# VH-VL binders against Uncharacterized protein B0228.1: the designs that were tried, part 16

Target 1, 207 residues: Uncharacterized protein B0228.1, of Caenorhabditis elegans (q09220)
Amino acid sequence: AVVTPSIENHKMENASVTISKVPISHRPRGFTAGSDSKKLAVQRFKLLISDFLSDAQLSKSIDVAAVGMHKGKSMDDILDDVYTRLRRTLSTKQISELAKAQKGLVEDLDEKSAKLVKARVKRMIVYSFDPAAEQIHKYATRPSMAFALIAETINERFVGSVKDLIRDVLTPKEYDIFRKHYHPHIFKLDNIGNNTEAVRTTTHETF
Short names: E, the ipSAE of ESMFold2; O, the ipSAE of ESMFold2 at other seeds; V2, 0.75 times the mean of E and O plus 0.25 times the DockQ between their complexes.

## First folded at step 6 (VH-VL; framework fv_utomilumab)

Design c3 (from a1 with heavy chain Y107F; at its last look DockQ between E and O 0.61; V2 from the best seeds 0.73)
Fold by ESMFold2, look of step 6:
Structure c3 (fold): chain C 207 residues (1-207), chain A 120 residues (1-120), chain B 108 residues (1-108)
Amino acid sequence: as target 1 above (207 residues)
Amino acid sequence: EVQLVQSGAEVKKPGESLRISCKGSGYSFTSYWISWVRQMPGKGLEWMGKIYPSDSYTNYSPSFQGQVTISADKSISTAYLQWSSLKASDTAMYYCAHTEYDFLTGFDYWGQGTLVTVSS
Amino acid sequence: SYELTQPPSVSVSPGQTASITCSGDKLGDEYAHWYQQKPGQSPVLVIYQDSERPSGIPERFSGSNSGNTATLTISGTQAMDEADYYCQAWDSSLEYVVFGGGTKLTVL
């Protein structure tokens, strides 16, 4: 009957939805010499974002994120910094796939609703990573320690919780449409496996 | 203005000890990596190792591990490169350089270099 | 293994475009930086993060990194650009710095 303590609940704008904070380990475990924490972080992040971004794009994005986290920047600023560099490296194919996903989202919802859905998804990503970013700022004495802490944070349970939170912040219709156009080629939105240790979430589905 | 000022040229004999210095100013000394870079006469740049002065963490190139000691005194914003017993093959120009994030920002400032000559 | 390979020498005529390459296994996974070194002087950062110019570096200097090859490009090459050029990147497994062997640019 022992339960893992969770962070205080934050309520989102969706009516009748209760959304728990994503739990983060309070103490990171270091990686052994020669394990290459940055490569591990890249592989773990693919549990969420698929192979849409190349290993090179992810590796460089994680460099930018690690710097922002070490400096104590807000996650919004960190994501802006990452996107500013990343967008200049996108291939024609990647740009086309993003445009198709956006077009499909607009066609199935409308332009205003599509923008709000994407904003809520971004907000949940920010919410999920804020506690880890604060921990990294506090504990990463050297900048490169951030890679081990990032890799520890992005584990299977964490990714599953992020995916559940994205589903819960959207109405069932919004989620089905978002998933239709972004999964699996841009985001992996299905859970990668069942885990009895997973943090429970409250959905906005009917009883 | 950011500056890295190195100690002056040295002429030494084999077997002697030596410590050269790199004094940083105009920036937060403890928040930047200091690297030491060797350049043998007519040769390229060789990274020797680095120190993060905030916690004194050092990391050495495999080619220089056990051959030199890198240290810092943050109270006077100074990094050091030290030999316990010089060899003629240590004759080279030695640079210090700094970077805030070694995986991201490059070495934006370099010291003027310290020429070390080891002969006879 | 992670070595950065540069051609030992590149020669161009004044006004032409010089191209200096730097190749390494998985170099595309890391940011590449470039330094110019003139005789008797310390190296100077001329390109960082693959393609960015520090303030004070002329716009004729540009950089790219793709296919595990970083390239420094100097358009409208001038006699004053004659120097040694070094690429540099990070090794994430050892957490250390790697320099290329250097390229002597000659402006004939």
Scores: ipSAE 0.776, ipTM 0.895, lowest interface PAE 1.0, mean pLDDT 85
Fold by ESMFold2 at other seeds, look of step 6:
Structure c3 (fold): chain C 207 residues (1-207), chain A 120 residues (1-120), chain B 108 residues (1-108)
Amino acid sequence: as target 1 above (207 residues)
Amino acid sequence: EVQLVQSGAEVKKPGESLRISCKGSGYSFTSYWISWVRQMPGKGLEWMGKIYPSDSYTNYSPSFQGQVTISADKSISTAYLQWSSLKASDTAMYYCAHTEYDFLTGFDYWGQGTLVTVSS
Amino acid sequence: SYELTQPPSVSVSPGQTASITCSGDKLGDEYAHWYQQKPGQSPVLVIYQDSERPSGIPERFSGSNSGNTATLTISGTQAMDEADYYCQAWDSSLEYVVFGGGTKLTVL
């Protein structure tokens, strides 16, 4: 997901909300993309988080993120670095769609509330992914090992917990409005399910 | 001041062994990839393989797998390219080049090259 | 593994704009880099990450990568730009480096 280039200091209105941590783990490559950890990370991102970006845009964004994590940058700085490069590649259609979503959010809330909603969403993403970024910095001896760890982090359980935190940090009205304008095209807010309801749960066979 | 200094030119006969070197200075040697690149006379650049000195991980182009050995000695910040038995077709210029992130950054520093001539 | 295809040569008149292409099936998913090599010299990085110029590279050098084709553009081409130019990218499936075959730029 695209985030703003500015980091804002916000008092957390839901101070009791917990942020999930990724356990310390270092495992060999074994994911679906035929031992191509970057391609697996792209596929998982599109499936679980957002298919708004092209494969090319996302592949290059993951490159930038992997470097930031390996260098030990904060997730705030990593997201800013990704956006700085990504924004130069957005199509006219993508720019229009982002502008429409932002306009709708401002119209259904006010400009101040829309800004706060987006800041809270970003805060939950940052807090959820910061521990994984710290693990990558500490333990990935080669830069490309970050791809496997990124792909492993982007799993149904973890992404689902981030989505739950986003829902919890917003009021029901704020969440419904954010979802109306961003879901599913820009940001997937529902967990994976079967439209026929034949599949109840997903097993972790991809690790 | 980043530098990659390669060993001097070599004149060899077929069947002889050879190890050429690439000494890095002015940067954190173990945190940068070193690649070896062949350039045959009048031809283009061919990537041979790379090493990450921190953990000695190597990766070779399929064309060079089993034909050469790439290694490094971290204590003296030096990477090596080695043949166990040279052939006349190994006559070429050999460059080492360095990059921090092989999937993101280009080869920003190159050695001066080592000319290897193999003839009877 | 994929190949990067460059035209073997490009000729331009002094002051004109030169364009050198580099095409590959996976290239759009990877950052492209460009090197200039003059006779008897080591390659020099002139464009990295599709479009960035290293410090000291003239503004007349620019780059792009779209549609699985990377392009090096030299505006106001000078005689000293006559050289071989190589594109380079990364193959994520095998984690290895890929060079294009090279393009000889002639300024006449």
Scores: ipSAE 0.765, ipTM 0.890, lowest interface PAE 1.1, mean pLDDT 86
ESMFold2 (binder alone), look of step 6: mean pLDDT 92; pTM 0.945

Design c4 (from a1 with light chain H33Y; at its last look DockQ between E and O 0.69; V2 from the best seeds 0.72)
Fold by ESMFold2, look of step 6:
Structure c4 (fold): chain C 207 residues (1-207), chain A 120 residues (1-120), chain B 108 residues (1-108)
Amino acid sequence: as target 1 above (207 residues)
Amino acid sequence: EVQLVQSGAEVKKPGESLRISCKGSGYSFTSYWISWVRQMPGKGLEWMGKIYPSDSYTNYSPSFQGQVTISADKSISTAYLQWSSLKASDTAMYYCAHTEYDFLTGYDYWGQGTLVTVSS
Amino acid sequence: SYELTQPPSVSVSPGQTASITCSGDKLGDEYAYWYQQKPGQSPVLVIYQDSERPSGIPERFSGSNSGNTATLTISGTQAMDEADYYCQAWDSSLEYVVFGGGTKLTVL
């Protein structure tokens, strides 16, 4: 018998929508030009997602992402654009650490399964952020307004829900192996201080 | 193909008003920032401010806030730099330049410059 | 906002390598851009996004940016490279454009 992973539909239905109905130009001034929204996005990324990348690497990656979102590119294309530029700036230590994590994942799962695990993780990130990118495209009339919207999107509740979806899309064994090699240095997989009741966390039993 | 064409040289007296122009062609005018840059005789480039023609949002260098007005008429793809009362120290070359994304793409096209001379 | 500091001048002989620096607090957190301005002409973008060359810019132009310093490098410098060079970056806190003070490159 094959155990089928499943995700309850209303968990997938609306979890990724983070942009207020009010256009960014109508929000309190603390979320607009005159504050350093890009630095806030960098700080939130490091706190909630990963401190693997330097401030410079993150700041420039956010620039590329903001342009892609403003232009209405898919999250897949945006991530590809970011990685194309980011790869050139990785230190030898960072490259070595990524290679070690990949090698460990392949050793514990095999090459085909390791590739599928990473593809599923990327799929959940894309699925979760794609609606936010669409809202940024719709509401950011000037390119730099995207920074405030990105910083707003990277919050404890939303990032926590993405982490929950990543856990749910993998079997417990796959998740434990992925976490062993990537957490916390490359990706932070634990939630900080909040328990969003988005889904009970059993991969195939919750619905 | 892409062009920024500025209005001609100006000779003015202190206290007079002036508006100079920068007409864009060969690109989507409303999707690009227009910046104005001053270059005093023998000096470097000084960023004065910018406008996003789509919504007329402006942002000025602190050195120029309150001294000039930047505006645009998107129906004729033209940006403007305006003084209400010129000073002799406003004698300079003024460039317009555009960029699609002010934090990413750089100023890839510049106007030919408008020489403004303010003398008694 | 922050200032971008460049050396006032750099002199090289034809064929030598010229290096022009641009320093600013946290400059490495932003993309750096370089412009060439020949006497009586408008500035021309020669390096964008730290190290990229626009179409038509010779391979001898290269750029880097790390920490507080961006560097424009011209290898095999030619007489036609004699010009003023300006670095430029974006200030994310105020959303301002910042130019360096400029460097006059003299080729003998």
Scores: ipSAE 0.742, ipTM 0.885, lowest interface PAE 1.3, mean pLDDT 86
Fold by ESMFold2 at other seeds, look of step 6:
Structure c4 (fold): chain C 207 residues (1-207), chain A 120 residues (1-120), chain B 108 residues (1-108)
Amino acid sequence: as target 1 above (207 residues)
Amino acid sequence: EVQLVQSGAEVKKPGESLRISCKGSGYSFTSYWISWVRQMPGKGLEWMGKIYPSDSYTNYSPSFQGQVTISADKSISTAYLQWSSLKASDTAMYYCAHTEYDFLTGYDYWGQGTLVTVSS
Amino acid sequence: SYELTQPPSVSVSPGQTASITCSGDKLGDEYAYWYQQKPGQSPVLVIYQDSERPSGIPERFSGSNSGNTATLTISGTQAMDEADYYCQAWDSSLEYVVFGGGTKLTVL
């Protein structure tokens, strides 16, 4: 039988409202010589989302994403554009690790359920980031300004909200199995390590 | 049909001013970077600077900062390269080229070039 | 900003494979582009985004970019391929366009 877990409208509404609000405090400055917003976006992606990809793969993927966002493409189309190019650059080891994760997911769930879990995770990512992509389109007057806006979007609060939504849209069993095979090697699904580390980091980085 | 048509060849003397032009057609002029590229006789391509006509943002190579002015007139889809005082060393071919995304799409259309000769 | 270094010249016999390199400190983190320029003509884009060919560019042209080096490869080189070749990349730190010094390909 097909297992299709239901999600509550309150979870979707809360996640939608939270994700659509991005910090724009630095947008009026514009991009300045000497700042490297793309490198910052790569660093934040690796810290908060995934370090599975190399710096080169991430830098070029962010180039593709920035163009899509500047043009006003939906996040779904942007992800397809990125995947199309990125797949051609994956190493044998990366391909093997992705295949192992997929195989493990299928073994612990049936093939149909594994597809549904991955589709639901992707849907939450698209749903969460689509308003941010729209906002980048609205505010990035020059193409390269998208890098600064992408870097601003990839922050602890926003990414944490997306991770919480992914957890909420899956059953506890589905989430545990997905996490077992994808975290942390392909996707980071946990928040910052511990409370003392988070407090110390905030103190040093902000003051 | 994208085209970049540059103004004609120029013969000038040192100390004279000059403005050459690059007129774009067949695309949305304000959505594409225009770069100017110098090629001295027998030498390679040198990026001089670029303009994004939508907001008039310019960025110059350090070698050309303060030596030339890049500008654009959106109403006639034209970019300009200007000298206030030419030198004999400014003798070169000057190309304009455009790209939609300078970090991604490459310079897929180039003007025919404007030969500037500064002598005597 | 960084510099892109190319060999000044490369010579090959017809039918052989020519390789033209372009080296830069962070080149592998950016897309590389290649332009062909024949005498008296404007440059023509022959490779974009490291390895893609524009429509109309023969299949014998290919490209790669890894680490600090991008490479333009012409297999089965023909006399008509004799030209100057320039690599180009983008400097994300200063948003500069960067060209290599150029390579004269001679087909003997």
Scores: ipSAE 0.715, ipTM 0.875, lowest interface PAE 1.3, mean pLDDT 85
ESMFold2 (binder alone), look of step 6: mean pLDDT 92; pTM 0.946

Design c5 (from a1 with light chain L94S; at its last fold request DockQ between E and O 0.45; V2 from the best seeds 0.72)
Fold by ESMFold2, look of step 6:
Structure c5 (fold): chain C 207 residues (1-207), chain A 120 residues (1-120), chain B 108 residues (1-108)
Amino acid sequence: as target 1 above (207 residues)
Amino acid sequence: EVQLVQSGAEVKKPGESLRISCKGSGYSFTSYWISWVRQMPGKGLEWMGKIYPSDSYTNYSPSFQGQVTISADKSISTAYLQWSSLKASDTAMYYCAHTEYDFLTGYDYWGQGTLVTVSS
Amino acid sequence: SYELTQPPSVSVSPGQTASITCSGDKLGDEYAHWYQQKPGQSPVLVIYQDSERPSGIPERFSGSNSGNTATLTISGTQAMDEADYYCQAWDSSSEYVVFGGGTKLTVL
């Protein structure tokens, strides 16, 4: 399935234009606002996208991503940079959980289909975040200003639109199987208020 | 290739003003942070503050806020550290160092240091 | 901002492994860097981004950062490794550069 770039660019541009430092309308336990934009970005990622990574892993992944965005690198290159560093820090348990999810995806779909599903998910994440990365490059005069812009990009509306796109580019069967093996522990795919799950945006997996 | 060259040693009396310099070459001066670091005799490294020359943004350690001025002249790729009135306790070695991304990259190039001696 | 605490001194015999620690609140959330300084010289970056070695730094230098503690490890320590060692990190709340107090490594 092919997804038109114009639809995705419009959704991403809408979310990217939302540069407010105000957190999503409700802040669950553990959120900090107004004092540390990187910490806010970490907290929002864990709430909306994934709590699979530790705070340390995610904080450092966001550092690498922020540099890439400030430099104007493509999201493909940014994800590669993040993965190159992150993969050396994964625990044995994390590696095992990723392997189990991949094995289940292959068993329920077959090797070729599993590969294509992961490639489409990755393409949609890249496509969705490229315009946000361009805005961060344009507006982050100093490198650390990227953290506030990243935190504001990771909001319920934008993340929800990325999740909707992922659902739209997979068949219902492909989506159900992907969700079965990755949701909610590796990726949060549901959008129910402050309990929403989301697609991981800073981890380069074997897509 | 990349160099940070600091101005020469200074011998001053209390109450005098002073500006020391750090000239960068071999890299894009405006895209790198310059930090100033004090080292008092026999003591450790103390971060004083930094400047991003592209927009002249400065950020000072609380210990040095209001005590020194950090500035840069990007037309000559030079950063400055300035006192309006020196004290004997300002006797120290002063280093400049640069980094591209302060939250990610280390200070990979350091100036040779400027020794400032303040005594009667 | 947070302080980075290092032991004031570490002593090892030649050939032994030296470990220099650097502790700070939330240090594990930031990249740690390490500098070597010999008398009369500018600091030299020996480890950056927790565990990476710049070109020209011997393989006997390694680093890690776990929890609130970063560690510089020098295996097969040599007399030429005698120096002061400083850890350094970044504080995301203030954007300050933070140095540890330094550790004098003595090779006996």
Scores: ipSAE 0.826, ipTM 0.915, lowest interface PAE 0.8, mean pLDDT 86
Fold by ESMFold2 at other seeds, look of step 6:
Structure c5 (fold): chain C 207 residues (1-207), chain A 120 residues (1-120), chain B 108 residues (1-108)
Amino acid sequence: as target 1 above (207 residues)
Amino acid sequence: EVQLVQSGAEVKKPGESLRISCKGSGYSFTSYWISWVRQMPGKGLEWMGKIYPSDSYTNYSPSFQGQVTISADKSISTAYLQWSSLKASDTAMYYCAHTEYDFLTGYDYWGQGTLVTVSS
Amino acid sequence: SYELTQPPSVSVSPGQTASITCSGDKLGDEYAHWYQQKPGQSPVLVIYQDSERPSGIPERFSGSNSGNTATLTISGTQAMDEADYYCQAWDSSSEYVVFGGGTKLTVL
């Protein structure tokens, strides 16, 4: 159920946060005919990224991600593919809000530090989704099976673990500034599940 | 050079059985959906159903469920559309078309069509 | 399951812009694709994933999908563009392939 990273990637994982792998080989009767796993995946993603993106934008982003996972592309490439298509659909208001968040991040940090903060956040998202992507590539016989696996992966516990990893990869100052400009409108960075004891970890400034 | 080559035109009588074929080449046959599409004379395109040859999963339009059988033979890269008992109303052009990801990619290659004529 | 509604016909003069719409309750949540069919021929994909052109399709063909309406736009319309046009999408609840009813484009 619990999978630790390879020895080369172990240093990225906070010891108090673990991303679980969901083995589909034990899933009873596979996927239910007539269910809408993609619609569920859309709702599950809102636990992490709020209502900033429309249901349409999320639905199409999940399509791109599902294909990438089924093909066995790296999560880095999958995120790049998603963003390449998504950015062409952003409204003027969405573009302005992202620009304001980026500008605030740069003002409160410096240009270099802001870039590094965003790169580290992206790295934790990649790390968090790698097990699901691996499982989808190995076990999803048909492409649409990816939707059910994506929806099952993005539960409240998983979302909480992603948020904890983001907090732990940044210094307290970096995290407070990132949260100030991105939460809650773009990312939901409050913990889900309300387990304060499990969320409190000592932040390390080294990788 | 992806190709979908369909079997030739058919002239049949009501009550007869029929199987038409769609042979794929130039791509990984088992990794692409094959859909069958009906076009009655002077009418639009009607999706009948699809098959994923890798695991033989089929999904039928409600209008065609129980009316036809869709199948595939991976060893010869061929999909089939089959009637156990034809009706005069089955007179139409039938196309096969393929897509890699049914929720994302379009049907980028179509067969040439198979004209089926059913008359007494 | 939902239906895709297209106007039965659209007429334009040569050189003008033709717009063909395709509307469905959940179409904005899905990628729309467009096919051109000339008499006696198989359909040909002319726009996929809302706005992308396959190789070999002229730049005058473009597409969009917003507010549950997809639109195929042909700028500088030529006589050779006269054809039937079909939109197509996917229904996530049933996994059905959904075609619009088709639009006959006439170039006067």
Scores: ipSAE 0.812, ipTM 0.911, lowest interface PAE 0.8, mean pLDDT 86
ESMFold2 (binder alone), look of step 6: mean pLDDT 91; pTM 0.938
ESMFold2, look of step 7: ipSAE 0.822; ipTM 0.915
ESMFold2 (binder alone), look of step 7: mean pLDDT 91; pTM 0.941
ESMFold2 at other seeds, look of step 7: ipSAE 0.796; ipTM 0.905
ESMFold2, look of step 8: ipSAE 0.824; ipTM 0.915
ESMFold2 (binder alone), look of step 8: mean pLDDT 91; pTM 0.938
ESMFold2 at other seeds, look of step 8: ipSAE 0.796; ipTM 0.903
ESMFold2, look of step 9: ipSAE 0.778; ipTM 0.899
ESMFold2 (binder alone), look of step 9: mean pLDDT 92; pTM 0.942
ESMFold2 at other seeds, look of step 9: ipSAE 0.804; ipTM 0.906
ESMFold2, fold request of step 10: ipSAE 0.801, 0.813, 0.810; ipTM 0.901, 0.911, 0.907
ESMFold2 (binder alone), fold request of step 10: mean pLDDT 91, 91, 92; pTM 0.939, 0.940, 0.942
ESMFold2 at other seeds, fold request of step 10: ipSAE 0.753, 0.808, 0.806; ipTM 0.893, 0.910, 0.906
ESMFold2, look of step 10: ipSAE 0.805; ipTM 0.913
ESMFold2 (binder alone), look of step 10: mean pLDDT 91; pTM 0.939
ESMFold2 at other seeds, look of step 10: ipSAE 0.811; ipTM 0.908

